# VH-VL binders against q95uq1: the designs that were tried, part 7

Target 1, 197 residues: q95uq1
Amino acid sequence: MSDNHEEESNVPAYVPGKHVSVDQLKQQDAEDEALKRYKESLLGTGVHAPKDDPRKLVIKEMKIQIEGRPDTIYPLDTKELIKEMKTKPFVLKESCHYKITLTFNIQHDIVSGLKQTNTVYRKGIKVSTEKHMLGSFAPQALAHSVTNPRHGWEEAPSGMLARGSYTAKVVFTDDDNEEHLSVEYAFSIKSDWKSDD

## First folded at step 23 (VH-VL)

Design aa4
Fold by OpenDDE, last read:
Structure aa4 (fold): chain C 197 residues (1-197), chain A 120 residues (1-120), chain B 115 residues (1-115)
Amino acid sequence: as target 1 above (197 residues)
Amino acid sequence: EVQLLESGGGLVQPGGSLRLSCAASGFTFSKYAMSWVRQAPGKGLEWVSSISPSGGRTYYADSVKGRFTISRDNSKNTLYLQMNSLRAEDTAVYYCAKRTPSWDDYFDYWGQGTTVTVSS
Amino acid sequence: QAVLTQPASLSASPGASASLTCTLRSGINVGTYRIYWYQQKPGSPPQYLLRYKSDSDKQQGSGVPSRFSGSKDASANAGILLISGLQSEDEADYYCMTWHDKAYVFGGGTKLTVL
């Protein structure tokens, strides 16, 4: 009776590296001018962190781009606008090609490993969960923009089972498991663009 | 039900050290930032320190910077505060507080506190 | 000068309204800050009440009665906690809080007595 000692592969728990703050980065290697310039180039010159807003990620808008159709833009600058988004569902025609662009600001520090988790519901039942790695972003004067997918288009589901009304929740988290934003939205999949189904 | 239970308080001499613990339950501990807030006898609330959900980022009040260290063990659902070089002014009830997600950013749950007394 | 200043004490009668002020330091505009309010009863930890930045950005704590509301007085550069229909159980210390320059900052607290 060979006792197969299953070697518990101690996969070392990924200990996320100590996040180095922008301030710490600025103080590190102050003697290396090249590194200083590199840091300045990454952190931008003259970006002042707001003293009245603790947020590291500030979403400005979500844009739904559909091939051959006008863009749908959801401004997300205020809590009211965020709340209103779910009351204004967008329409996807079955088999259409679409992509989503997020515009956002980074404040105070680098947001590393920004991840978007999108959970879709139909009639209160979870139908899908998608996770997208957006990347790492530093504070800068200009807003960041990320498009998913990065290349090409996503195809909307098709068929009788796909058609209907959906709700979704998007959560933005970083590699430090900080939740920066949670937003709910709604959409419908239809056979035609004009169908008041 | 969310529960936060502080421990480790006691009497120490000036220059001494203490380690506070906060045992958390009733929520996914690793998803939330945690903080220590203290209250001196008969005084108001003072924020002491905060730590991000994974522990990658720490923040300190100027009054404790260089002396106190906040940490957490998410596998044990426990928050810690290592206090070194204690002073009489550090005498207080120390509360463990759970922070809501950053888009809300308030302390929604508090422990009962643990008392730290620094006296000669 | 402290970032947030509160009166040390306030007294009001049952059924009356109490207005608690949280004044921001000169040079800091209250209009851009979220003001958080906590209630602390004797021998108990603080409890979250509500948050107010504007009418479009406000949040009420779970289980907090509607008689508690937040507002701002721009002329006074202050956050306001209004307690309508004051009850004996509302006797407590009230603390305002904000985030300012990488720190959480509390006011000195107001002791509310219900006479």
Scores: ipSAE 0.829, ipTM 0.931, lowest interface PAE 0.5, mean pLDDT 91
Fold by ESMFold2, fold request of step 25:
Structure aa4 (fold): chain C 197 residues (1-197), chain A 120 residues (1-120), chain B 115 residues (1-115)
Amino acid sequence: as target 1 above (197 residues)
Amino acid sequence: EVQLLESGGGLVQPGGSLRLSCAASGFTFSKYAMSWVRQAPGKGLEWVSSISPSGGRTYYADSVKGRFTISRDNSKNTLYLQMNSLRAEDTAVYYCAKRTPSWDDYFDYWGQGTTVTVSS
Amino acid sequence: QAVLTQPASLSASPGASASLTCTLRSGINVGTYRIYWYQQKPGSPPQYLLRYKSDSDKQQGSGVPSRFSGSKDASANAGILLISGLQSEDEADYYCMTWHDKAYVFGGGTKLTVL
């Protein structure tokens, strides 16, 4: 968690580019059926476009994996489940190793440059902000999964000043600046594991 | 306070063109998708077009696809609708509408509208 | 066939309740749709009231009185806007809306008259 300064100098330069929809790609080649068929194969045949749900990003679950302990799993399919996340804090023992896996569907159109911005607070005061680029994802029936860090583990902070209760907000945005979802959650950092709360 | 102010309406001949503008204030314009919704005289509401916060994605009702172009200039906090090949059935009050983030996905603020009349 | 159908008019007395229906086209199941409601008074743009999908997925618009609520009647394949304790200021046109098949669609509107 170590080096978040909220300084922008260490973030790679990123410029939003022109977005081309799945529909636009197919239309520009409508006069050449052979080329159209080839491009559709590259985009996949499993475009998921439910008629009743406009959302491009549907997060299915967030999983917190802690080295040497059972996973904590938050299903996030509904507004109620998302709202409940802040009332079910997870516990990290100081210096523990953990990682977070998100499982999600992309619907309707390609989501380019999906990123998460995670801001952590203690008693209403911001203590860190971390941005992660998740990637670009095609719409498909099969869910996507990303794990952060991609390799290895993150380490929970330690020491008397680190221990305590935290709240956090993770926001998912894309190259179009569209905010797809904001999730509030909570956790605590303790010196020992406890199962009684 | 959120404000949306449409302009550019008027009388136009069938087959003509018109460009509508919507000046936005009271919110960070570039963070929100925007839409045009119209209402023919004495009739109900019809969604016309939507545009993503950056302007990179655009969406159109079938009734206007190929004739209308939505755009935005985030440096000027302005939404546009270019209307070409106008028809009598395009006669309506045109509302500029702000959208909420994708999870909630509704029109939370509307302008007062600008009137477009297509008549010979 | 229209995706959303509303009765053209409805009247009720002050203090009573009104149930406004928004019926989905045959072949479309109301159970999986979010139904949004807007109020429009003469000479004014529409204003958002609320949306309802289920008891765990609903939202009241900012400043909208709690006497406005949403529900569904699955047997009628319809969304419902309930207005209790009717006041004269509730006299307006009411539109339902949903997102269906790449488009936002509105019902034809119901003119509510408060006698």
Scores: ipSAE 0.599, ipTM 0.814, lowest interface PAE 1.2, mean pLDDT 85
Fold by OpenDDE, last read:
Structure aa4 (fold): chain C 197 residues (1-197), chain A 120 residues (1-120), chain B 115 residues (1-115)
Amino acid sequence: as target 1 above (197 residues)
Amino acid sequence: EVQLLESGGGLVQPGGSLRLSCAASGFTFSKYAMSWVRQAPGKGLEWVSSISPSGGRTYYADSVKGRFTISRDNSKNTLYLQMNSLRAEDTAVYYCAKRTPSWDDYFDYWGQGTTVTVSS
Amino acid sequence: QAVLTQPASLSASPGASASLTCTLRSGINVGTYRIYWYQQKPGSPPQYLLRYKSDSDKQQGSGVPSRFSGSKDASANAGILLISGLQSEDEADYYCMTWHDKAYVFGGGTKLTVL
């Protein structure tokens, strides 16, 4: 009766760094030139937070890039567009190479530990959940862009079992467990690029 | 069913302190921002404070800034409001409110409130 | 001046329509703001009704009757809560709310009496 002591792999508990607000950062006397540069690099010059929009994360678009194919762009600036996304499924040919690029703005404060959770469903059944750490982002004049994967391409599943229609839900959360956005989308995996009319 | 139950209200003298609690149930407490909103007798609603889901960020109305502290214990599903240096103008019913996710951003559930009276 | 201003009271007859206004302070454009509405009955906490930014950005609270609707009057720089087919149970205080400059802001509330 071998007592398999499962060594609890002490994965160091990710201690979320102390959330330092942009305001706190501004008040900290930049005695440290390095800190000042860091602040300047993060906050940029002339970024004004909107007084009418409390959102810290504003997704502008999701771009599906498929090798050898035109890009599919989903604008996400409005709630209507977000709702429409699921009605316009994109097609992945089996074994194709693809990547997804998100373009977004950060407002008011630094969003730390932005995480994308993607859950995929087939016929209402959960088939996968993927979590991607996107990073930490500060307000800046130009929109941020993140591509997944960061390097290279993702390969679409192949085979008879992979083919079909899928729905997915993407949720964006930060280290503070704030949910910034939830978006549903749809896609299909096909043997060919021909849309089933 | 979502439930929010405030406690800790009472009579206190000016300059005194009081700690309010809000016990939450029926939802994953740690996933939602929480707020305190107060209502003076016969008056309107006034936002007091908010706290992010993990408690990493706090926000205060100018009227209470430096005097009140919002906090939470997610292990106990409890929201707190420490009120120091209380003034007569702080007399109100204090409501605990659940906030929806930031993309929606409204108070979907409210407690019954707890009464704070600041009087000499 | 308060960010949001509401009339103190409004009266309407059963079956009629009531229009409650939430006027934004001058210099603040109502067109870019989400206006939230709450109902409060005596002895009860507020209840969320709906939000309105635009026809494309509106949301109705769960269980809130369709006779409650949100709109805006740009000329008046105001959010509007419309209650159609007034019922006696609609007698309550109504508060508008918005987010402005790092704070939630409530209007002063309107007491609606159904005569």
Scores: ipSAE 0.828, ipTM 0.929, lowest interface PAE 0.5, mean pLDDT 91
Fold by ESMFold2, fold request of step 25:
Structure aa4 (fold): chain C 197 residues (1-197), chain A 120 residues (1-120), chain B 115 residues (1-115)
Amino acid sequence: as target 1 above (197 residues)
Amino acid sequence: EVQLLESGGGLVQPGGSLRLSCAASGFTFSKYAMSWVRQAPGKGLEWVSSISPSGGRTYYADSVKGRFTISRDNSKNTLYLQMNSLRAEDTAVYYCAKRTPSWDDYFDYWGQGTTVTVSS
Amino acid sequence: QAVLTQPASLSASPGASASLTCTLRSGINVGTYRIYWYQQKPGSPPQYLLRYKSDSDKQQGSGVPSRFSGSKDASANAGILLISGLQSEDEADYYCMTWHDKAYVFGGGTKLTVL
């Protein structure tokens, strides 16, 4: 069993600049049933607010899509799986075209301005830092999915100096400056692909 | 090294007010949620309140909701707890606590506490 | 009804093992909760020990000896802190904690006496 299918059913418009809990939104307008029904339709038939899990961001999967190659998929449901990303590097052929898709749930409250900061290292030396704005997301039963780049592909570096093993750290933060998760992972850039599958 | 220093405790009559402060150092204060946790004499721990890194979201235990207000000043690396309408059951040592990033979600550093006594 | 219940006290001999229980309220399934454990010595703030949800989702606090471990007893609906090889310095109050329904909740604490 897995969360293989994602379907957008009711995603809210971006809610800029203000953090009001989903409970506060419902309470603020509890006496106006028509407005209450509208707000609930924006949030689905109920809010995704489990009683046993405080996390606002739960990352389910990171997928590396490489043009012309099978996808590399990391399930990230548990702390152990997240830790394993550093010991299971993926391979990019130099100059290949790739993109990364994150699948995640948002729980309890709207997360505004979710962004990732990805820092890449070579032999312990920082070689790049990139920030990507992922967006603002409501809590819902369906997982959210975002792909970077949103259009087209990213291109892997090339050349003798670019080839080698890399480590990286991605940090997820929001407009509330909260750090949700930090993930360490590894990859290599090679002139040719390793063995199939 | 992470350091949390609470202050502002004291003896107060029922119905009175106190303001607690917690000075933070050794970490980037504005990046972490902060909490107050209290412990009545000879009793266990009770979470009181939490505040998000920016201060934009606040959370309260039902026992203090409407009477206590948590706030922070990130320019001064200081956490506050305004306690109004104090009751005898609010008598406790009040700890300032740092929360880990939300995936792990526990209190990794605690101050030494400041004592609040509410009695007539 | 309290969300987490702990026995008030427990005694054990040096070198033995102590099993501290943290029972969840009827109707709340321990299997889906993270159970956190804290140690508190007199006059000091609590110190984080570890958390346990499952063997694949657990974490030991920094500097916490491996003789401290977490588990669960599903039939008792309880989280368990096991302390093996008891030492006199393990004499302390032990609190379990979880997050439940928008609040952090602590158990009442167990005073462990090592004699």
Scores: ipSAE 0.660, ipTM 0.843, lowest interface PAE 0.9, mean pLDDT 86

Design aa4
Fold by OpenDDE, look of step 23:
Structure aa4 (fold): chain C 197 residues (1-197), chain A 120 residues (1-120), chain B 115 residues (1-115)
Amino acid sequence: as target 1 above (197 residues)
Amino acid sequence: EVQLLESGGGLVQPGGSLRLSCAASGFTFSKYAMSWVRQAPGKGLEWVSSISPSGGRTYYADSVKGRFTISRDNSKNTLYLQMNSLRAEDTAVYYCAKRTPSWDDYFDYWGQGTTVTVSS
Amino acid sequence: QAVLTQPASLSASPGASASLTCTLRSGINVGTYRIYWYQQKPGSPPQYLLRYKSDSDKQQGSGVPSRFSGSKDASANAGILLISGLQSEDEADYYCMTWHDKAYVFGGGTKLTVL
């Protein structure tokens, strides 16, 4: 009678923190040095919020990094570029190591609990859904960069069943359930980099 | 089909209060920001207020700030506008408007509107 | 001064082209702004038509005919809605909209009459 101790992975229940606006953060009494440092770290001096762009999250590019291969960069600054992305599939060799880096700007306010939902399809059938918590980000002069996985590399699937063409949709949402971006992309898993499969 | 149905309009005296409601259907209400836009008789459109999908963030036009409160109940698929200290210039048809996701950021669906008349 | 200014009225003949202007206030560069356009017929709510920031950043509303297009006139600091092949059903009020400094701002609207 093997007592399968289901280790309850105590994933701490992410209590959605109270949406504190940058303005609210500025008004909060500087008495908490930790909060002040947090504010200072989040609120770079001189971040000008554009008056002409209501977006809180502006994705600049998605970069596919494959070990031993040149990077594939998808600019995402415009709607046309976003639409074009799905027409330019990238190739993953089976068992290759890869990671994805997202570069983005935060504007106007803190984006709290930014979450990436990635859904992959094969021949119109959903094959996987992955959700990644990216974190909370404040407006700053320099673009933010997030890499998945944070450490190391992801290994591409291998085997005859893994090979083929895929489509994917990635959606970025925050803890206020605001959708900041939705993009579709395509990729193929091949046995070799030169294979016409 | 997306539907937005405003209610709660009527005649009110200056200084009075009124609460508007907008019942939403045909889409996942909790995923979209919502707004109120008003139109005075024979006049143009004026943005009044917006609320984020979860209601954590609210925005107001300067003309209504401190007097109006936008809120929502996602469990009821309903948007609200509490209007206090009403003035004659608040007389208008009030439209409930659905906003697209932030990367597009336009009002894709509108209700038929509810009429608010502020008169002595 | 209003952020967006539209002429009060415009008239054009069936089959002709109508150009509706949305002028931004001095000091605001139209080149960096998305201009949204709405159509409103009598007794109806506004309907979204299109948005235009640039040729690489434009979007047409679902079901909106291709005869509706957006552009900009930098010299006039204005967004432009062009309606080609004007039809009688195009008679309506047209509003431009933009986002400016934490607010949505509408133009005063243009009444288009098809003669």
Scores: ipSAE 0.747, ipTM 0.881, lowest interface PAE 0.7, mean pLDDT 90
Fold by ESMFold2, fold request of step 25:
Structure aa4 (fold): chain C 197 residues (1-197), chain A 120 residues (1-120), chain B 115 residues (1-115)
Amino acid sequence: as target 1 above (197 residues)
Amino acid sequence: EVQLLESGGGLVQPGGSLRLSCAASGFTFSKYAMSWVRQAPGKGLEWVSSISPSGGRTYYADSVKGRFTISRDNSKNTLYLQMNSLRAEDTAVYYCAKRTPSWDDYFDYWGQGTTVTVSS
Amino acid sequence: QAVLTQPASLSASPGASASLTCTLRSGINVGTYRIYWYQQKPGSPPQYLLRYKSDSDKQQGSGVPSRFSGSKDASANAGILLISGLQSEDEADYYCMTWHDKAYVFGGGTKLTVL
């Protein structure tokens, strides 16, 4: 159960029909001390508005979990590390079970409707575009995590047509159309973990 | 080719108002945050205001809060700055600036500017 | 006190190097800040050059020659723009910028004279 994540991520950030800043929420509710303490717990106790960094979304890492194998972890907190994702591809054995966990911080203001748009290419040809809604998240010092799929595992494709090298581009945007980050990465689907297939 | 064309500058008395416009072309306007940056004659650069891609978030320098309003019309690819209660210190060339995606967070394209002169 | 301070002018000879400084206010540590640099020639708007936070977190503007580079001097609490192999076309005003406490802030600018 992820009570802290669900409570912190969704309840105070969902304000239909308008965007309300964190400062406005704190100000509007100053007269209700019990609600004030509740909202402060949802916003965390650490630094959530650094003076040196304007970014609302800071991606910390991407983790590939493969059933029965060690995790693959990509730290993404510098421009150099993000650029390295394209040159350090991960491998999926066909039909393997995997899941992906994204870890990120939200700073300054609520990010509403955060989504990723992932476009996958094979030999320069677009083969798919997938959009995943990640949710709405309040700023806090503690990182947020989102795992896809939420339940169980995803299964890698199989067969001669699926095997090969892939490139991809994932773009993180929000309901304000702001593009927070674009990452190019690579992976391959192989017949076994050591194959050159 | 990215182009930003400011207009609406002129001579105005203290306490007066002006509305600046910036016509954008050569990029998908609605995907990028936009800013106004000004430069007083013979002086340095000063950030004035920024607006998010949808227009849902606005930001202002302390020197202009409450007097200036930034807005955009994404259907017309146009950025605006409504300037009220103008003061002599608002005299400057006003630049329209395109922002990069938020990871890099800088002004990558600038217009040629429009001049605002506030004097009696 | 201004957040960013630059010397008003600097002169250097063609072919030499110029080191332009951007000093942060006391109490603000340059080490955690991204320092952006812009060039402005007379009658023209500014143009982005580069940004520097660390050797692993920096970015060169599109089409900006590698003879322009960024660094920091931690003991002086300053960002540095280095221009090597100075050319007459490098004569311009140079502004540093950062984001600090909800605002974009520019330094006062340095007029670089090549001669």
Scores: ipSAE 0.662, ipTM 0.840, lowest interface PAE 1.0, mean pLDDT 86
Fold by ESMFold2, look of step 24:
Structure aa4 (fold): chain C 197 residues (1-197), chain A 120 residues (1-120), chain B 115 residues (1-115)
Amino acid sequence: as target 1 above (197 residues)
Amino acid sequence: EVQLLESGGGLVQPGGSLRLSCAASGFTFSKYAMSWVRQAPGKGLEWVSSISPSGGRTYYADSVKGRFTISRDNSKNTLYLQMNSLRAEDTAVYYCAKRTPSWDDYFDYWGQGTTVTVSS
Amino acid sequence: QAVLTQPASLSASPGASASLTCTLRSGINVGTYRIYWYQQKPGSPPQYLLRYKSDSDKQQGSGVPSRFSGSKDASANAGILLISGLQSEDEADYYCMTWHDKAYVFGGGTKLTVL
């Protein structure tokens, strides 16, 4: 009776192939006790509530994919790995096509309206702020994954004014107004993939 | 700088009620979960209750469930603890504590405490 | 049985080291828990010192001297607070804490005397 959960970008997911929420199952339970017991066992295999960790959101990995290039992968399992991210910048060639995938666990309860606010700085001056709704996610043992953009690729800016070193801060919040995590990271935009700028 | 100031403690008889307040400043109050932690005279620390940043989720130690209610008013930067059906074992200094963002989840700032004495 | 157990007292000389233990109940593995430490001086609220889960997952409180450090003794199922280079100002009560099964849980505290 175990279900395989596939990660889906920007959508809530409990059990792939079954389009019901935990609350819907509880309310739609028929008078049939056998059906109720089956639904409860399925929900039990999808509920993750570790006794040693109160966090509702645990970020596991950030992956930067660049079309035609090897991926850059940041494991974020620990506080130290999260802090190290800003000391290990990634490189984008101007006008390159890229996308970013976040992998995370949800524990204890549903996180509704999970969103990221990404602020990018150049020499300490804010150059952009972007908000992105990630979705609502149920607790489960298997990780969730979201990719931005959902379809296609993002294009890096170009030109002499765009090239250089950047720092950024991404903050994850939800509809309960909880700040789950703030991550600082760094990247550069260069004219080509080697030692130029 | 972060400051937390508890008030509302005092002497009450068993079965009585009391409401504690905690005035917060030096941080964006509505972004952080808050907690109450108490310490009986000459004893150790005991977590009492916690509340989510929006106030939508509340948590209680078994020793206070059904008697205490935690709440907050984000427009006034104030945390509350309504204590009903008080018992002698509730006698303690009550600390207001700020929690860090959820990833770290510890009490990074504590108030000076307010004293509750339950005695006949 | 208590989730976290600490010895009631510990004495050590100035300049020496003190090793404060925080033992988890049998059946609970210290390796998967974050152990937090707080210092409390008489008449004052507790102050956060540090957290330790592993060398790659630890955090020192703001302004806490590096002579305070955390570790674990897996064979004793215990978190450890090490205070090296003891100073008279380190005389205080020390509490460990963790989150276990929907509750924050403190140890009973250790009174450290620096003589």
Scores: ipSAE 0.632, ipTM 0.822, lowest interface PAE 1.0, mean pLDDT 85
Fold by OpenDDE, fold request of step 25:
Structure aa4 (fold): chain C 197 residues (1-197), chain A 120 residues (1-120), chain B 115 residues (1-115)
Amino acid sequence: as target 1 above (197 residues)
Amino acid sequence: EVQLLESGGGLVQPGGSLRLSCAASGFTFSKYAMSWVRQAPGKGLEWVSSISPSGGRTYYADSVKGRFTISRDNSKNTLYLQMNSLRAEDTAVYYCAKRTPSWDDYFDYWGQGTTVTVSS
Amino acid sequence: QAVLTQPASLSASPGASASLTCTLRSGINVGTYRIYWYQQKPGSPPQYLLRYKSDSDKQQGSGVPSRFSGSKDASANAGILLISGLQSEDEADYYCMTWHDKAYVFGGGTKLTVL
């Protein structure tokens, strides 16, 4: 009877700071120069929030970068493309160095404390879960880009046990526990770069 | 099973106040946004207010803005609606509704509602 | 003008098809909006049926029969709920909903009578 002590990762109860809406920010007399600059940055961008799309985070692209290899780019502008992504696995050679870049737009409001949870599955079994704090993002004209890892490269697992097909689920949540996005992708770990098999 | 149970409805005079509660069960309450939707007698549905999962963001219909306050206690799995300065036009059945994640953004579960009657 | 407009009532025979319309206000393009549909029976709360933005962006509620389907009529600037093979139990009020400019907006509802 293995007491799976689920280590309650005492993630300190992030007391979400008082979420100030963009609208509220616009109304607040910027006594704070930093806030004024922020407001100006928000107002100056001419970014109009769409009236037909309630989403605060809109994913645009996922890019897989592998050292010494061409980039794999998944456009994610449509639901179809998002669905298609999981059917087009990318290949990681064992022990290769790779990183993933996500590009997204923020609209309507500031998304504070954005967290990415990446869960990897093999044959339906969870093999890993990684959580990354990405930070806070405001609406702006240009899409935001986040890369994991932020610095350097991640090394792909190696060995006979690592080889195979994987699926991953990425969930984006903010400090208000609002889930903004859930996407799935697939990849394979191979001994070589031959993807055509 | 997801359950939403509204309470706190009743008869109140114009200008009066009332606090509605919604007890939630059967799901992780703190992960979902919640809303109040009302229905006047013999009329259609009207969105009243929404609150984000942790309560950091609140939204109101123009018809209730400044008078109503939505809140939640995630430790108690309870949603609230403080209603002040009540008017005759606020007479309705008030439904508590669970919202799906923002990428789906619909009300997947509803309570049975609680009746608020504002009358002199 | 209301963002969403629905006919007050519609009648159809058992076994027939009913098409319920949800017309968006002029200047708002239905093509870019998700339209949600709810069913409400007398004395009961609303129940979610389905959402429809496009054929690639649609979702059916759990337990909702396949005879319920969503579509759009661009020419009419309307969301459509189609109920095929009408049954007596389909008699209810039907509400469309959308999100527009920081608010959820419901249509006025359509009372469907199965005669």
Scores: ipSAE 0.833, ipTM 0.926, lowest interface PAE 0.5, mean pLDDT 91

